VHH binders against Bifunctional adenosine 5'-phosphosulfate phosphorylase/adenylylsulfatase HINT4 (HINT4). Designs and how they scored, part 6

Target 1, 146 residues: Bifunctional adenosine 5'-phosphosulfate phosphorylase/adenylylsulfatase HINT4 (HINT4), of Arabidopsis thaliana (Mouse-ear cress) (q84vv6)
Amino acid sequence: MAGVNQACIFCEIVRNPTTTRLLHTDEKVIAFQDIKPAAQRHYLVIPKEHIPTVNDLQRRDEDYSLVRHMLSVGQQLLQKDAPQSIHRFGFHQPPFNSVDHLHLHCFALPYVPRWKAIKYKSLGPLGGFIEAETLLEKIRPLLSKV

## First folded at step 15 (VHH)

Design C1 (from W1 with S30K)
Fold by ESMFold2, last read:
Structure C1 (fold): chain B 146 residues (1-146), chain A 124 residues (1-124)
Amino acid sequence: as target 1 above (146 residues)
Amino acid sequence: DVQLVESGGGLVQPGGSLRLSCAASGFTFKKYVMGWFRQAPGKEREFIGAISRTGGRTYYAVSEKGRFTISRDNSKNTLYLQMNSLRPEDTAVYYCAADEGYDWGLWPYEYDYWGQGTLVTVSS
């Protein structure tokens, strides 16, 4: 099933948590440090379920609540670990993700070295990096105002 | 001992094609993103592109114009670069490299293992 993928390196981390030091674990997500940090702090929050990319998220309560929870976890971790830094949260959109398992990038800025910032630039309609709050608005379930 | 060995370079006429191979050993190939770089005489080593661990996603340098295709075969621990419509400006030493990171590595310093290179000369 889509919930576990044997070829996915992040599914491997979920399946065998003793191989990677986890910063957070709950029923839906885990968080850990990026293996090659791009900023003062650089954490990843991922769902335990294998969801390949942001393009696989729909305007559904389940998807919206998952991304909201991922963001909340990332915010909590950086507020605890780097409360005086500027924080940034977002996702790569295909093809800018090298791992096909949804992962929230959580940065305590500045980028190190600073030119790493180009990897996380938003390209607007051309894609690139998408801020977590922007993604949440794009997948927010629609309501009828009748 | 980690090894990356490029092959398939040589002399080719403008407009021709070459397929480069990179044979990997001494590490778990499928757990690494693989990339291709090149270095023309007197120039900095430049990124060509990279391919995900599974081979399902590729990322090419912004300047790349669709003439090159990266692929991999994890059962053979081999990375490939198909080069078409070659031009004299493509003359360079071509390097394969391996990166355990979770973001695309765009610069040489981000890659952990390197081959010794294979020379491609495009000349009439």
Scores: ipSAE 0.799, ipTM 0.882, lowest interface PAE 0.8, mean pLDDT 91
Fold by ESMFold2, look of step 17:
Structure C1 (fold): chain B 146 residues (1-146), chain A 124 residues (1-124)
Amino acid sequence: as target 1 above (146 residues)
Amino acid sequence: DVQLVESGGGLVQPGGSLRLSCAASGFTFKKYVMGWFRQAPGKEREFIGAISRTGGRTYYAVSEKGRFTISRDNSKNTLYLQMNSLRPEDTAVYYCAADEGYDWGLWPYEYDYWGQGTLVTVSS
């Protein structure tokens, strides 16, 4: 379910970025540094609209377009700020997300400290962290060719 | 002035239950993820689990299914740990901690505020 959630701390950042320096703002998303970075650079891209988790995304043009835009923003930011680093983009799947507001993790590797990598491990069929490109494949509209 | 105060520790027999509380003050409790850790004699402090700011999501390390349950009451600024089917290996000092981060904190260094701990002894 989309919308504003009064209890959600990310909705609060969208509404009033009092303490959070924004790296990007547009009509659909904002981006900012994770408050406790897990890598040399660790940005979050979030929709302004409250979408709880990746499980709330479906094979719809608007969901696909949103995630594609989030990824594009993250890619542009890291290409500007850390062009020499290996980049990684993905989402926690429940229950591995501690905030129920969809957020794309954008990493310029390596992880710092290195053992933080375990938080972002893909568990395959068991879930875990999902790469942004993998998520896009899963939610690509089935009849997108015309 | 931030304070986290654990209570409810004590001596319990194997197979028993114990409920720990963590009273918080001096910060906006509902804006923090809350976690429980424990430290057994001679061991490192280890993660038990954490609960989201709203209480709607929990994450547990390697607790036996159904043995430990974390909950919180934001109206009372209180975090809880329900421990059932206790075993001698659960003997430890139990700590509550608060984390303003946006990922689950799995290690002690990721938590911003700590209680002084409450001793749980499972013996006999």
Scores: ipSAE 0.781, ipTM 0.876, lowest interface PAE 0.8, mean pLDDT 91
Fold by ESMFold2, look of step 15:
Structure C1 (fold): chain B 146 residues (1-146), chain A 124 residues (1-124)
Amino acid sequence: as target 1 above (146 residues)
Amino acid sequence: DVQLVESGGGLVQPGGSLRLSCAASGFTFKKYVMGWFRQAPGKEREFIGAISRTGGRTYYAVSEKGRFTISRDNSKNTLYLQMNSLRPEDTAVYYCAADEGYDWGLWPYEYDYWGQGTLVTVSS
């Protein structure tokens, strides 16, 4: 069926959550700790639906709403757990993602060790790690609803 | 117990090709990103590249210049490294390694399991 990938490790977490402690779950997304954190806190927020990468998102209300919701969940979790840390939210762009299931990285800085920052450098229009708010602007629908 | 066993190393003339294999056992192979590293005499172990759990995505160190190809066969629990246009500078012990993480592991300390290595010598 569309939207499910039997070989995807993150789809497996969605289907069988008993093996991974979830920080959040709702109808659209789940959140959990990264298995090898790169910062003081490192959470992942993923859609339940299998969407491979940021390149599969389009300027449509559903995609925009989904990413906005993912960001909101990540912000709420870090505000609760690390309110005095600097927070950072973003996505790897291909080929820098090792898992082909859309996942928002939510960091409470600093990186640990600090040189792990190189994995999450933004290269602007040339790619690399893309900030969540930058992605939201890129996929914002062009038609106003007012 | 966990085992990673490299094979296919040996002596190759410059310009030649060689295919390394890494046989995995004792863990769920398809749940791991797999990587290749090498270590020349007197040097640090360096990253060659890695391949995603499904095999659908690869990531290579810049220094490889497109000469090496990583692949995997999850039905056979085997990782491969195809090396083409070999040069004397490619002489090293080649290691396969497994990483459970959700980001590409770029450094040796990020990998959980290691093979014992297979020697590749490129010489006239």
Scores: ipSAE 0.788, ipTM 0.878, lowest interface PAE 0.8, mean pLDDT 91
Fold by OpenDDE, last read:
Structure C1 (fold): chain B 146 residues (1-146), chain A 124 residues (1-124)
Amino acid sequence: as target 1 above (146 residues)
Amino acid sequence: DVQLVESGGGLVQPGGSLRLSCAASGFTFKKYVMGWFRQAPGKEREFIGAISRTGGRTYYAVSEKGRFTISRDNSKNTLYLQMNSLRPEDTAVYYCAADEGYDWGLWPYEYDYWGQGTLVTVSS
């Protein structure tokens, strides 16, 4: 099936949404709580389509719109559930992702326990955790249809 | 009952190779990130590496990169650790562990299930 990986744990969640409490679902994305939250709120927003990593995204309207939508969903969820917290949104860059299905981490900080902050460090040119806004700039289309 | 059973440990000479196996049962193996740890006498348990659910991605501690290779066979519910160019400082009890999380488990605290360990002794 195009856009689905049968072996992917996140695709499985997409296929079997009753197995995971979804915080959001629409035509393009779903959102759920991380199974081992690293903060007061730790949500994952994933596309229903199987996109392995941020490196698979291109500078095209479709990918830009998707990530923008993912971010919007995450922002809305955290604004609703933790409006007084500092919010952080980002992605693991390979090889720091264990699940090869694009997933936006949405945090209502601080990290709990605090040591988990190490997992989400941005390493600049070395990769690591990339902020959602930074990724959006990276994949911004060269030509706009609008 | 959840069970992880390591095997393949033993005595090996420096420069030698050894392949450890970890047989899993009692849980859905393919839904877990699997990791290898080791603990030398008087030292803390340290992360060696982990492998993603599908085996498509691995993550290694810097100190072990290049000498150790982690693989898995989900059809056999088995995790492997290939160790090459072994050194005396590699002497330790080696543990396999399972992590249900969606991020890499880099610390023992993050892993849900553990094996009993298998002793590897590297000595001339």
Scores: ipSAE 0.903, ipTM 0.946, lowest interface PAE 0.5, mean pLDDT 95
Fold by OpenDDE, look of step 16:
Structure C1 (fold): chain B 146 residues (1-146), chain A 124 residues (1-124)
Amino acid sequence: as target 1 above (146 residues)
Amino acid sequence: DVQLVESGGGLVQPGGSLRLSCAASGFTFKKYVMGWFRQAPGKEREFIGAISRTGGRTYYAVSEKGRFTISRDNSKNTLYLQMNSLRPEDTAVYYCAADEGYDWGLWPYEYDYWGQGTLVTVSS
């Protein structure tokens, strides 16, 4: 496992996967239910590597691929578990993240309770919650190797 | 048993400073986001700010940003609230709270444990 922070609670989950019910695990990411779900389904997809925030991602193939993979995993999970729901995928941008380990929020809407929606609003230029697809466009490599 | 005990409250003059402490016991302190709230008489409990598990990140209500600073010492299981430039409208009972969630707790309902509170009175 490359890039571990001993003080990070999400790294701890990665190191001790038996302590948390994992919905998915592969070489790059794990997924689990949010401990306080804000929707009928609320999953988190995190990289096994410690990446603090979306601001630490670069316009390079590896970062783009990682986020795309995270999104794919989230989509698959929600498609399986809540196919009839509206799905939303995104990230908190600093300072709106309390855990400095990159994590994709995967929601099967509606929010429960409804007021939870406030926590995941996009604030435009002020930041807030960024949609996964928007982030992918932001970090898209300028030159493709393929 | 889970316990949060606030201390450091008291009477201060406008423009003064005060540092509150919150001593935690009975749970794994470092696994929780910690927050400060206050409640003035006849008003709802309002969010002041919160601090991440490691102390590396903080989030403040807009109204208190710049005057209040939250910090924590995980080795001592203690949360702190440094309050500067205090105003009469800061008069309230101040509460510390713990949240095991992975997002900022912005509302009281999101927090799992609460202290009994400490009174801060700002008056000339």
Scores: ipSAE 0.895, ipTM 0.939, lowest interface PAE 0.5, mean pLDDT 95
Fold by ESMFold2, look of step 16:
Structure C1 (fold): chain B 146 residues (1-146), chain A 124 residues (1-124)
Amino acid sequence: as target 1 above (146 residues)
Amino acid sequence: DVQLVESGGGLVQPGGSLRLSCAASGFTFKKYVMGWFRQAPGKEREFIGAISRTGGRTYYAVSEKGRFTISRDNSKNTLYLQMNSLRPEDTAVYYCAADEGYDWGLWPYEYDYWGQGTLVTVSS
């Protein structure tokens, strides 16, 4: 059952999008511009369902399909809006996310200013930023037939 | 008007503890990430840590992890900084700040509203 977490700012955007320009809407996800962009373009793709972090994703067809769809949406938006830029897609891992609602960062590089790159650095076993393709491999179903 | 008012600063001996408060008014407190910064004499304002809108997630500068705890009470529009095991190098003016962004703000220019600061002096 679809629910809105009244305390979650991204659930508020899903529920009441009139205060935020949406770049994309479908049955599963929405996309919008980050309000304090870190790159020439900085979009967020989020599920309508409240999923707190990447740590709440399992090796299940539903989760894999959702992340693949989020990535596809981000790729299409940046290909349309910034086709000549280098694109980067990924997620913060806890505690580096300040919002506990799964969100894909979609960048058209370079970062602005360039030192903002440090916020999106992978810290390996300590966490940090994880590339979307790396996350997809980690959650790829092991015994799924579909 | 937007106001952030820090309180609880003062003189404390090394090894002591102090709890700072930041009272917010004039904006919707629960919609903002809140952060603490400090500025020692002759230094730039530096990030201590921040707390998510709900209070459920915190992020600290590496050097302050374990000694300082940030919390908030959204029903009282108040942000807190608990400081333990204080050292003379913690002497500074401490500021609270509010950030509407969706990423942790690590630098002062990323914060939208600022308090006037409260002085903490750690000395024998």
Scores: ipSAE 0.795, ipTM 0.882, lowest interface PAE 0.8, mean pLDDT 91
Fold by OpenDDE, look of step 15:
Structure C1 (fold): chain B 146 residues (1-146), chain A 124 residues (1-124)
Amino acid sequence: as target 1 above (146 residues)
Amino acid sequence: DVQLVESGGGLVQPGGSLRLSCAASGFTFKKYVMGWFRQAPGKEREFIGAISRTGGRTYYAVSEKGRFTISRDNSKNTLYLQMNSLRPEDTAVYYCAADEGYDWGLWPYEYDYWGQGTLVTVSS
């Protein structure tokens, strides 16, 4: 498989899908429950290709489409499993990610326990947690390339 | 059985340096984020920093950034804490801990396994 890192724990999940209960799988992404969920539902959507962080994404059609697809998958899963909850989608920005494989956090709020909200705080220009829609705007292809 | 054994603690003068080690066994070391904590007498256990599974990324408490460096050797199942420019207020029992989670563990509650700790005393 192209774009695999043998040392990456998320790549390992991609390579060995039977070792983790997958909520979704397609050609580009897989989704699974976080092993230490911070909410009633806490899912991760990751690309099968090893992309380290949001900072490695570019303003190109491929990256924009990938993140949009990740978000769509997360939305569908939470709509199915927790339709009455408030949903939140976003990414940790370096250095706040411990796994260097791009992963979308999908939350059915509230956070449990409440203090875990601190881990997913947006810090504005200082970074922190970036909303998925904000990231999409950031990496939207330029009109000149359309 | 899971074991984390800290070593390298002792008495050091202010301004000195010390390197702690944590030897892990009984679990797949490379699948865990590893962290360092410390607890001074009468105080809560506080986060120092953590290191990713591959060692490629670290996260430090703001108060410790610049003086302390965390590293790991997965081939030896060992975690390290290099401490420089030590101060009397750094006196504490230092603990290594393991976290199988996918986010940084910032609080003791988040960690799955703990060592017994090693005492570091900074005094003139």
Scores: ipSAE 0.897, ipTM 0.941, lowest interface PAE 0.5, mean pLDDT 95

